# VH-VL binders against ATP synthase epsilon chain (atpC), part 6

Target 1, 149 residues: ATP synthase epsilon chain (atpC), of Salinibacter ruber (q2rzv2)
Amino acid sequence: MADELTVDIVTPDERSFQGPANGVRAPGIEGSFEVREDHAPMIAAFGIGPLIVKTQAAHEYADMHNDRIIFATSGGFLEVIDNKVTVLAETVEPASEIDVERAESAEERAKRRLEEGVQEEERETHEAARDRARNRLRVAMGKVGTRQS

## First folded at step 19 (VH-VL)

Design m01 (from a05 with light chain D30L)
Fold by ESMFold2, fold request of step 21:
Structure m01 (fold): chain C 149 residues (1-149), chain A 123 residues (1-123), chain B 111 residues (1-111)
Amino acid sequence: as target 1 above (149 residues)
Amino acid sequence: QVQLVQSGAEVKKPGASVKVSCKASGYTFTRYGMNWVRQAPGQGLKWMGWINTYTGNPWYADAFQGRVTMTRDTSISTAYMELSRLRSDDTAVYYCARGTPLFKGFWSAFDYWGQGTTVTVSS
Amino acid sequence: DIVMTQSPDSLAVSLGERATINCKASQSVLYSGKNYLHWYQQKPGQPPKLLIYYASRLESGVPDRFSGSGSGTDFTLTISSLQAEDVAVYYCQQYRDHPFTFGQGTKVEIK
């Protein structure tokens, strides 16, 4: 498929991806959505989940088995106008660069803190940390689409 | 310390345009959206739209579409709102307000506001 | 557009007494477990100031005599013990969908 979109994926610290694409799929709050060529202007929030860039371009993050790059993201905003997609997110990690041991440790720490506290504010923080870690593990192990629990 | 400082009061005739500036300091300008809100005399607040300060792309309220232009200059951390084809009922105080943290993935409140710019449209 | 309606339009309350302001949305602002509803205070001659976000969460630096409650379409701002510095107009705002609409405001005065 021809790559007709220009995609920038940016975190506060760096640009995680810049290049052509034929699709970007993001984990919208009420379900995954995809932007393709000639999408109407849109800005949308997305949450913790896999962010997928479909691209024909050679890129250091591309898997040699397919034409896509899968990232774990903490959530952010996706903006599309005139075939330019900009993704802004706090964290975006390509599958190949996720440290599985650190992600497992992060999940365990979050589970432990949830067992120790019940305050509403603390609970949301630790639930988000757990969910981010679980997503990082699923993305790193190629389990995109696996039931989250 | 977050601060939004707006340009001074303006008096305009019907049919003219006005451009209001909003200089941001105390935070990274491109990490938060910038909203514009107006308040007519004796009336409440009306949202005009916002600009994604990272991309420079504006998102306008329908009521102002076609008359409003929102831009920004990241080199001086300044947002601009221009309203064209002014009418007497555009007389209002115009505010800039810092909005959504662009990297967080949720819409948020307007936590810091400029001092307001009074625009008077009279013949 | 989600229309936001406040009541009352104005309210006079004695120092130290409770003030209650209501806000009704024309459709639910509850989305994914959160109520997308803010409260702002605008003191005479000043710009608005954020008080409460997500219906019930107090913004940093706001006195704890302010509280918010409600869900879906019906929301309440409460000032538990009114002080002289609380004389202002109060606005609710929904931010579930564009356009981000405000209520018409409620003026609070000392009785």
Scores: ipSAE 0.753, ipTM 0.858, lowest interface PAE 0.7, mean pLDDT 89
Fold by ESMFold2, fold request of step 21:
Structure m01 (fold): chain C 149 residues (1-149), chain A 123 residues (1-123), chain B 111 residues (1-111)
Amino acid sequence: as target 1 above (149 residues)
Amino acid sequence: QVQLVQSGAEVKKPGASVKVSCKASGYTFTRYGMNWVRQAPGQGLKWMGWINTYTGNPWYADAFQGRVTMTRDTSISTAYMELSRLRSDDTAVYYCARGTPLFKGFWSAFDYWGQGTTVTVSS
Amino acid sequence: DIVMTQSPDSLAVSLGERATINCKASQSVLYSGKNYLHWYQQKPGQPPKLLIYYASRLESGVPDRFSGSGSGTDFTLTISSLQAEDVAVYYCQQYRDHPFTFGQGTKVEIK
């Protein structure tokens, strides 16, 4: 199956990925969703979770089957028009570049802050930090990107 | 200081087009969507659509499909809205409004508005 | 389309008294734990100004006499002690789904 999509994944600081794909799966708030060839024009928000680029092109970030690249992301927007997918997010990290020890310490720090009763205006910040860290751990350890049976 | 400064008032005949500009300052233009809203005399607010200022792709309200074109020029931090085949009921004040932070993953309210551009369509 | 209906259309309130504006959405605007319902103030001759976002969060620089409440389909904007400078038209807006829609507006006056 040919890679008919062009994918551009961008953070405020850099372009994290550009390349061909046959699918992009994003962690929508009420469940993951996937964009494939000839998808109708769409823009959608997505939350903290795994972002999966399905591609036939060889890539150093590809998984063991060489058919997809899994990123941990902070949430963002996915826009698709004319087989061009643009993903905008604050942070995007390929699984191979995630520092597991740092993610573990970040999760523990956030959990501690939340259990100690943070100010209400700070609560969402610490919850997001916890959730980002948890997602990084799941992505780095290969516990994401569901495959059926 | 975030500011949105719109172009001046326009008087047009039915069938003509109008193009309103909205120059942004005080923030990174391509990090926030830009909305267009109009208000006919004595009426409420009506959303026309928005443009993703990073990609340049517009997203129009159905009521304006086929007559509206939204664009932007990132080199001068300016958004544009052009309305064609004008009718007398297009007489309104047209506002630009800063919308969703494009990298955050949440839809957002319109936190900054331009001063408005009065467009008068008369025979 | 999510239709936003405000009540009343017009409201006259004595200086220092409480003003209450209601907004009803034809469908729930709750999504992912947030109510995509916002309130704007438009004073005569001025553009709209954001007052309240996500139903109850006060925008920076807005006096604390303004508050928002509600969830799902039913929402309320309250001005606890109306001041002369609060004479304006107030709009609710949903941003849950396209097309983004506004209520018809509520004109608040001092009686």
Scores: ipSAE 0.766, ipTM 0.869, lowest interface PAE 0.7, mean pLDDT 89
Fold by OpenDDE, fold request of step 21:
Parts: sequence; C-alpha cells; structure tokens
Structure m01 (fold): chain C 149 residues (1-149), chain A 123 residues (1-123), chain B 111 residues (1-111)
Amino acid sequence: as target 1 above (149 residues)
Amino acid sequence: QVQLVQSGAEVKKPGASVKVSCKASGYTFTRYGMNWVRQAPGQGLKWMGWINTYTGNPWYADAFQGRVTMTRDTSISTAYMELSRLRSDDTAVYYCARGTPLFKGFWSAFDYWGQGTTVTVSS
Amino acid sequence: DIVMTQSPDSLAVSLGERATINCKASQSVLYSGKNYLHWYQQKPGQPPKLLIYYASRLESGVPDRFSGSGSGTDFTLTISSLQAEDVAVYYCQQYRDHPFTFGQGTKVEIK
C-alpha cells in the first residue's frame, strides 16, 4: 500500500513524528482503532496504549520494523481530515527510548499506592500511572497486540 | 487566572452575518478546545460546536452545519464564531467555553466561560 | 443524539433544606469506567458555572453542600442545605458523544 496519509504526532514538548503513512492505529477508549486512506473526518480520544504508524517511506526511526513504528502513549486525540492525521498526545515514546527500569519502578510504586487504599480520585491517578508503566514495558519488549477496530 | 473575554453585543438584520470573538488568557490557548454555546432568551443551553485550537479544525453540531464557521488566531489566543444567514430565532446570548484538553485522552466539561455576547436579530 | 432530561423543571425549597435535581440520559454516559456527566449552575445574567464533573467530582471552589451522584443514565444533583445564593438554574450535560447535549434546566427558588 502506498503512503497516502500525512501524519503529524505532537506532544506539548515536541514533535514525535511527521511524515507519510498508510495507516495509524491508536488505543481507543473502547478498543483500538485504525485510520487508513480516505477515512471519514473524525476526532477521537485515545488512552494508554501503543500508537502505531504504518509507513513504507524511509524513516530515521530505529524502531521501525516491518514498516511499523510503535510508540507508547499516555493518551490524547487523533484527528483525521482529508488524509491528514494529527495526533495530540500527552506523551509519545518510541520503544527504543523507553527506560525499562524506570517503568518497572513506576509500576511498583503505583501498585503500592493502590494497595494502601486511596480515595476514588487518587485511585484513578495511580491506576493510570500503573497502566502507563505497563504500557511502556509492553511496548519496550515488543509485546504489542494487533487489535482491530 | 483563566479568562475568556468576548466581543460586545451585536444587532443584525435577518440574512446578515455576525462574528463573535473570544480572547483567552491565563493558559496555553492551543492546549484546550474552545466550545460555543448559545442560549435564547428564557431558554436552555445549546451546544453549537467546538474548534480544535491546535489544528484549527472545527466540529459543528448538525443544527448549525453549513451556517456556522469557527476559527482561531493562535497569535492572539482568540477564537471566532461566525454565524451567517441570520434569522430571528438566532437571537441569543452566545458563549465561548474552554473544553477538552487536547493533549489528554479524555473529553471534559466546560470549566471556564466567556461573559457572553448578546446577538439580536430583528427586522 | 443523547437526550438529557431533568426533573423537575422548577423546584422551590426552604432555606436550609435539601434540594434534589434529577437528570436522565437517553443512553448511558458511562464510558471506560467514567460517567461523562457534569452539572452547571447559572445565575441570572451570568454565564454557566461548572459545579460537578464526572458525575460526582466537586469543582474547585464550589461549596461542599453541592454533591453529585448516579451512574449510567440516572444522575442526581443535591444541595444539602439550600442557601440564598443558590437560587439559579441548574443544567446537566453529557460529554460522552457529539453533540454535547444539555438538560433543559431546573430552576431552583426559595420557598
């Protein structure tokens, strides 16, 4: 497939990706979804999980395998209009840049906090932290599923 | 100290257009969506749509599709709502309201509102 | 579209007494473990003010006499002890799906 999409992935701190692609898969709130060529206009929230860019174009990313670039993301919004895909996310990290030890530590901290018994609002915070850490570990280890929307 | 300051009251004839501005301050403008909500006299609140302030892409309610245009100028942290082909039932107070944090993966309530802009449409 | 229906349309309550407003959604607004429902207060001549978000979370600066409860399709806003400054119209809103929709509003007055 030709790269018919133009993709822009941005965090508050940096531009994580910009270039052509033939597909973008994001971890939707109710399951992963994929945007391909001629997708209807859409804006969708996505949560913690793998963000996958499929592209045949030469790219500088070391994490490019089988025409896929996989990022760990903490959530954001994906907007597609006229084959232009914009991803706005809080965090976006390619697999190779993920600090595994940090992620492991983060997961344990979050789990410990949850075991202490916290109020509802705090519980969600720690659950999110746990999930982010787990996602980083999964992405770093290449354990990314192929969920279809 | 988030603030949304809207433009002044407007009086228009049927068939005309009106453009309301909403200047934001106290936060990073392009990190939050901007919503527009109107309220006819003595009536409830009606959501008109919102604009992704980062991309500039608007998302309109069906009821206003084809007649409303939402834009933004990031250089001055200002959102605009233009409503064309005005009719009498467009008479209302129009509000801008800060909404969804665009870099976080969830929809959100409207936590800050402009003071409102009264638009009167009469022949 | 998700239709939000409040009840009652108008409510008169004595000072210091409990005020209860109900909001019903035509479809569940529960999404990924969160209820995408919030409450606004609008006083005469003022824009709406956010009171409660995610059904039960009190917005910063809002008195704790306000509380929200419910899940799925049925929600309740409660003012435990009505104060004079609480006279206003209250709206529920869902922000689960576009278009975002409001209830028709409930006018709260002092009896």
Scores: ipSAE 0.867, ipTM 0.925, lowest interface PAE 0.5, mean pLDDT 94
Fold by OpenDDE, fold request of step 21:
Parts: sequence; structure tokens; C-alpha cells
Structure m01 (fold): chain C 149 residues (1-149), chain A 123 residues (1-123), chain B 111 residues (1-111)
Amino acid sequence: as target 1 above (149 residues)
Amino acid sequence: QVQLVQSGAEVKKPGASVKVSCKASGYTFTRYGMNWVRQAPGQGLKWMGWINTYTGNPWYADAFQGRVTMTRDTSISTAYMELSRLRSDDTAVYYCARGTPLFKGFWSAFDYWGQGTTVTVSS
Amino acid sequence: DIVMTQSPDSLAVSLGERATINCKASQSVLYSGKNYLHWYQQKPGQPPKLLIYYASRLESGVPDRFSGSGSGTDFTLTISSLQAEDVAVYYCQQYRDHPFTFGQGTKVEIK
């Protein structure tokens, strides 16, 4: 299958991916959603989880397995218009660039804070931090698809 | 200090077009969506649409589809709203309002508003 | 489209008394544990001002006499002790789904 989409994945700090693809899967809150060729115009928010680019083209960040590049993302927006997919996210990290030790530490820190009995607003922050860390670990370890955030 | 400064009042004839500008400052322009809301005299607020300031892609309310064009110039942090084929019932104050943080994974309220632009359509 | 309906259309309250405004959505605006509902205040000749977001979160700089509550389809804005400067029209808005629809507004006056 030919790559018919043009995909641009951007964070405030860098461009994480730019190139052709035949599909993009994002972690929607109500489940993952996938954009393919000739998808209707759409703008959608997505949360913490794996961002998957299906492509036949090689890329400098290509942690490719079975024509899939998997990123850990903290959430953002996916916009598709006329086979142009733009992903804007706070963080996007390919599996190979994830610091596992850092992620483990982050998870433990967040868990510790949650166990201390924080206020509701703070709890949400720490839960998000925990989930981000867990997502990084899952992506890094190739355990994608086991959980949707 | 976040500020949205809109262009001045407009008086137009029916059938004409009007283009309102909204210059943003105090934040990174392309990191937040820009919304347009209008308010007819003595009436409530009506959302017209928004523009993804990063991509430049607009998303319009159905009521204005085909007559409204939203654009942006990132070099001067300015959003534009053009309304064509003006009618008398287009007489209103038009507001730009900062909305969704585009790199966050959630929709958000309109936290900053322009001062409004009065558009009067009369024969 | 999600239709937002406020009640009442107008409200007269004595200074220092509680003012309560209701907002009903035609369908739930709860999504992933958050209520995508916010409240605006608009004074004459001014643009709207954000008061409450996510149903109950107070915007920075807003007096704590303002509060929001509710979930799903039914929401309430409360002014615990009405002040003279609170005379305005108040609007609820959902931002769960496009289009981002407003309530028709509630005019709050001093009795």
C-alpha cells in the first residue's frame, strides 16, 4: 500500500516527524482512532498514549517495526485535511529515545505523591505524570496496544 | 501580558465584504487557536468558527460556511476574519478570542478577548 | 449541535444576596472526567470575561464569591454575595464539541 498521507508531527521544541505515511493512529480518550487516505476533514484531541505512524518510507527517527513508527506522546491535537495530517503535541518521543530509567523514576515519584494524599487538582497533575511515565515505559518496551489512555 | 487588539469600526453596504483583524501579543501566537464570536445588538454571543493558527486551517460554524474566511499572518501574530455578502442582520460586534492550546490534548475556554469590532451593515 | 439553555433569562438580586444561574446542555458535556463547560461575564460595552472553566475552576483574578458546580448536563453559576460590580450578562458555553455553543445569557441586576 502506497503512502498517500503527508504527516507532520510537531512539538513546541522540535519537529518529530515529517514525511509520507499510509496511516496515523492516535490515542483518543474514548479509544484509539486512525487516519487513512481520504479521511474526512477532522480535528481531534488525543491524550497520553502511543502515536503510531504507518509508513513505507525510511526516516531518521524510524524505530520501524513492520512499517510502524511508534512514539510516546503526552497528548495534543491531530488535524487532517486533504490527506495532510498535522499532529501538535506537547511531547513526542520515539521508542529508541526514551530514557527508561528516567521514566521509571518519574513513575515512582508520581506514585509517591499520589500516596501522600494530595488535593484534587494536584492529584490530576500527578496522575498525568504517572501515566506519561508508564506510557514511555510501555512504548520503550514494545508493549503498545495493551492500554489506551 | 496577553492582549488582543482588533481593527476599528466598519460601515458597509449590503452585498459588500468586511475584513476584521486581530493582533495578538504577550504569547506565542501559533500555540493557541483563535476564535471569532459575534454579538448582534442586544443579543447573545454566537460562535462563528476558529482557526488553527499553527496550520492556518479554519473550522467554521455551519451558519457561516461559504461566507466567512478566517486567515492568519504568523509574521505579525494577526488573525483575520472576512465576511462576505453582508446583510443587515450581520450588523454586530465581532470579537476575536484566544482559545485552545494547540499543543495540549484538550479543548479550552476563551480566556482572552479582543475589544470587539463594530460592523454596521446599512443601505 | 449541543444546545445550551440558561435559566432564568433575567435575575434581580439584592446587594449581598446570593445569585444563582442555571445552564442545561442538550447532551452531556462530560468527557474523560472533565466537564467542558465554562462561564463568562459581560458588562455593558465590554467583551466577555472568563469566570469559570471546566465547570468549577475559578479563573485567575476572579473573586471567590463566584463559583461553578454541576456535571454532565446541568450546571450552576453562583454569586454568593452580589456586589454592584457584578451587574452584567452571564453566559455559559460548552466546548466539548463543535460548534462551541453559548447559552442565551442571563442578565443579573440589582434589586
Scores: ipSAE 0.870, ipTM 0.926, lowest interface PAE 0.5, mean pLDDT 94

Design m01 (from a05 with light chain D30L)
Fold by OpenDDE, look of step 19:
Structure m01 (fold): chain C 149 residues (1-149), chain A 123 residues (1-123), chain B 111 residues (1-111)
Amino acid sequence: as target 1 above (149 residues)
Amino acid sequence: QVQLVQSGAEVKKPGASVKVSCKASGYTFTRYGMNWVRQAPGQGLKWMGWINTYTGNPWYADAFQGRVTMTRDTSISTAYMELSRLRSDDTAVYYCARGTPLFKGFWSAFDYWGQGTTVTVSS
Amino acid sequence: DIVMTQSPDSLAVSLGERATINCKASQSVLYSGKNYLHWYQQKPGQPPKLLIYYASRLESGVPDRFSGSGSGTDFTLTISSLQAEDVAVYYCQQYRDHPFTFGQGTKVEIK
């Protein structure tokens, strides 16, 4: 068997992905990071952004180039041990299943709340909501960053 | 109500091993990391490591790497910390403490603690 | 490792007076608008108790005479009016990077 990663992406509700991959890119809190083969053991938090599984294998959620599977995630933890990548995330949505209209509405609601002026304690909540919505829209449209850190 | 209940006091000889248990209740065990912190008599708090209760993968502080083993039994919501090759300076109270939500993208404080387990190492 | 240093090591304050404890991190624990710093209280014979998280957020059930402030590397825990039950050792901790490190503790006593 060719050297590659085994990737497992789970939420509290379901397993979103399981299979081989050449790499995993996650939106770390300090920037996007990528895990490849023989990566040192690592535990890392990641935030709102695109979660990208790089694979040459055919997959129902693969992008138009058929070399990546892109998910929108709200954040979680990525763990790497012995070429096993485990992603624990609150939410994971493949690009093709994102409800664009819902995301647009969510973004507008969050923006409106922020514009109305909210308490500091609530601001983070609305900002996160906005960012989640924007991420969903970006992912749905195939607009994902390539910056790595 | 979240509770962490640890096993009882231990007395060990140098070179021996000790295994402390921490039973969690009142929350979903596999959704939060479990930390271990020890405190020598009259001293401060020392973080030993934590375990991803979902995956079972531990992450140890360098000071304890090679001597500590953290495990969990999800069926009974219990975390374990085993310390081997005990020395007199391992005499301390050992705490388990609930930590980071494993499915959320941020590190968090230790919001719930066990009552502590006293481990005494003496010849 | 991020080293946490508290000051003072011990503090004696009269009942009803303000107690102030400082905590300094060797590296910034601030990122993306969040300070990964929290405070614990430990009374004799008891485990630590979370008081303040994210530098300034009061843990549920903690009296509002406790407050946290600061950002980046310098933080402060304040007890606005010291009560008898506040006699304890207080610890700051960073939880941004492994290993999660504690300050050495500050013993608060009644003068």
Scores: ipSAE 0.824, ipTM 0.917, lowest interface PAE 0.6, mean pLDDT 93
Fold by ESMFold2, look of step 19:
Structure m01 (fold): chain C 149 residues (1-149), chain A 123 residues (1-123), chain B 111 residues (1-111)
Amino acid sequence: as target 1 above (149 residues)
Amino acid sequence: QVQLVQSGAEVKKPGASVKVSCKASGYTFTRYGMNWVRQAPGQGLKWMGWINTYTGNPWYADAFQGRVTMTRDTSISTAYMELSRLRSDDTAVYYCARGTPLFKGFWSAFDYWGQGTTVTVSS
Amino acid sequence: DIVMTQSPDSLAVSLGERATINCKASQSVLYSGKNYLHWYQQKPGQPPKLLIYYASRLESGVPDRFSGSGSGTDFTLTISSLQAEDVAVYYCQQYRDHPFTFGQGTKVEIK
């Protein structure tokens, strides 16, 4: 309905999105969570997963229904106050810009390293690389779902 | 190489305000949160709050709500903490401490600390 | 608020002996596979210094006689062979949730 939230999605290198929205969904650790207009002040961490901006405004990254924009993210922080949502993340990649072949290769490479045995300290790094690649594939292939009732 | 340098000691009367600065160098200032912690004489560490240095939005501990203001100036990589309506029990050393990498998605420890600023409140 | 309680409040240990400091959180600090429990050392006249993060990970430049262990609500800092330069106050801290809180501190002295 009426878009009173504003959303600013930023990586260290650039601003990936700025515009109105009626909701932002982020991949929380225990499941996705959503911020809508008039949300109380909050700052929250989120992990690897789809970041979804729900908007009726026309946008080049909009999905096939033209009512949301889906990004693959490596994790970050979401801060909301006074209907301004700021998302800070290391990577944010719109679905249309994901290179599927590169993501497939990255997942297979990470799987091989984990199977070949890595030192404990490096295991988290390779698991994160696998999970990022897996998420990029899900987002690029349109396999992102919601459990909204 | 990472360094946090705080402003010098201050002596204040009850009812006044104090503003402590913390200048950061050796890293990108807006990529890490900045925390403020105080330590009263002979006592432990008490977290006062932090500022998201990218957005400029502060997040205060309840005990300091209403009296503390945390700000920053990104052009000189400096964080500020101002405490108003000072009381004698605000006499303490005040530290800034670098915190969470803002773009990473996990809360982190305070890996670098300023040298501390002694604030004395006396009548 | 997550309350952090350390024991003992002070500890006197002979040079070369083991020192053990306990920290208990009023609720779990385990989140997403990490224990958001950190240890700091504060030597007299100095600011605190990060010693151990995420319960057991040793910060760079910290001697390996320091170690951390525990999960959930119960944590331990161990100094395997106390040295003179280890005289300090040690603080645990949770950083899982606001407000971020410190334990009251444990003073370690030479017996």
Scores: ipSAE 0.759, ipTM 0.870, lowest interface PAE 0.8, mean pLDDT 89

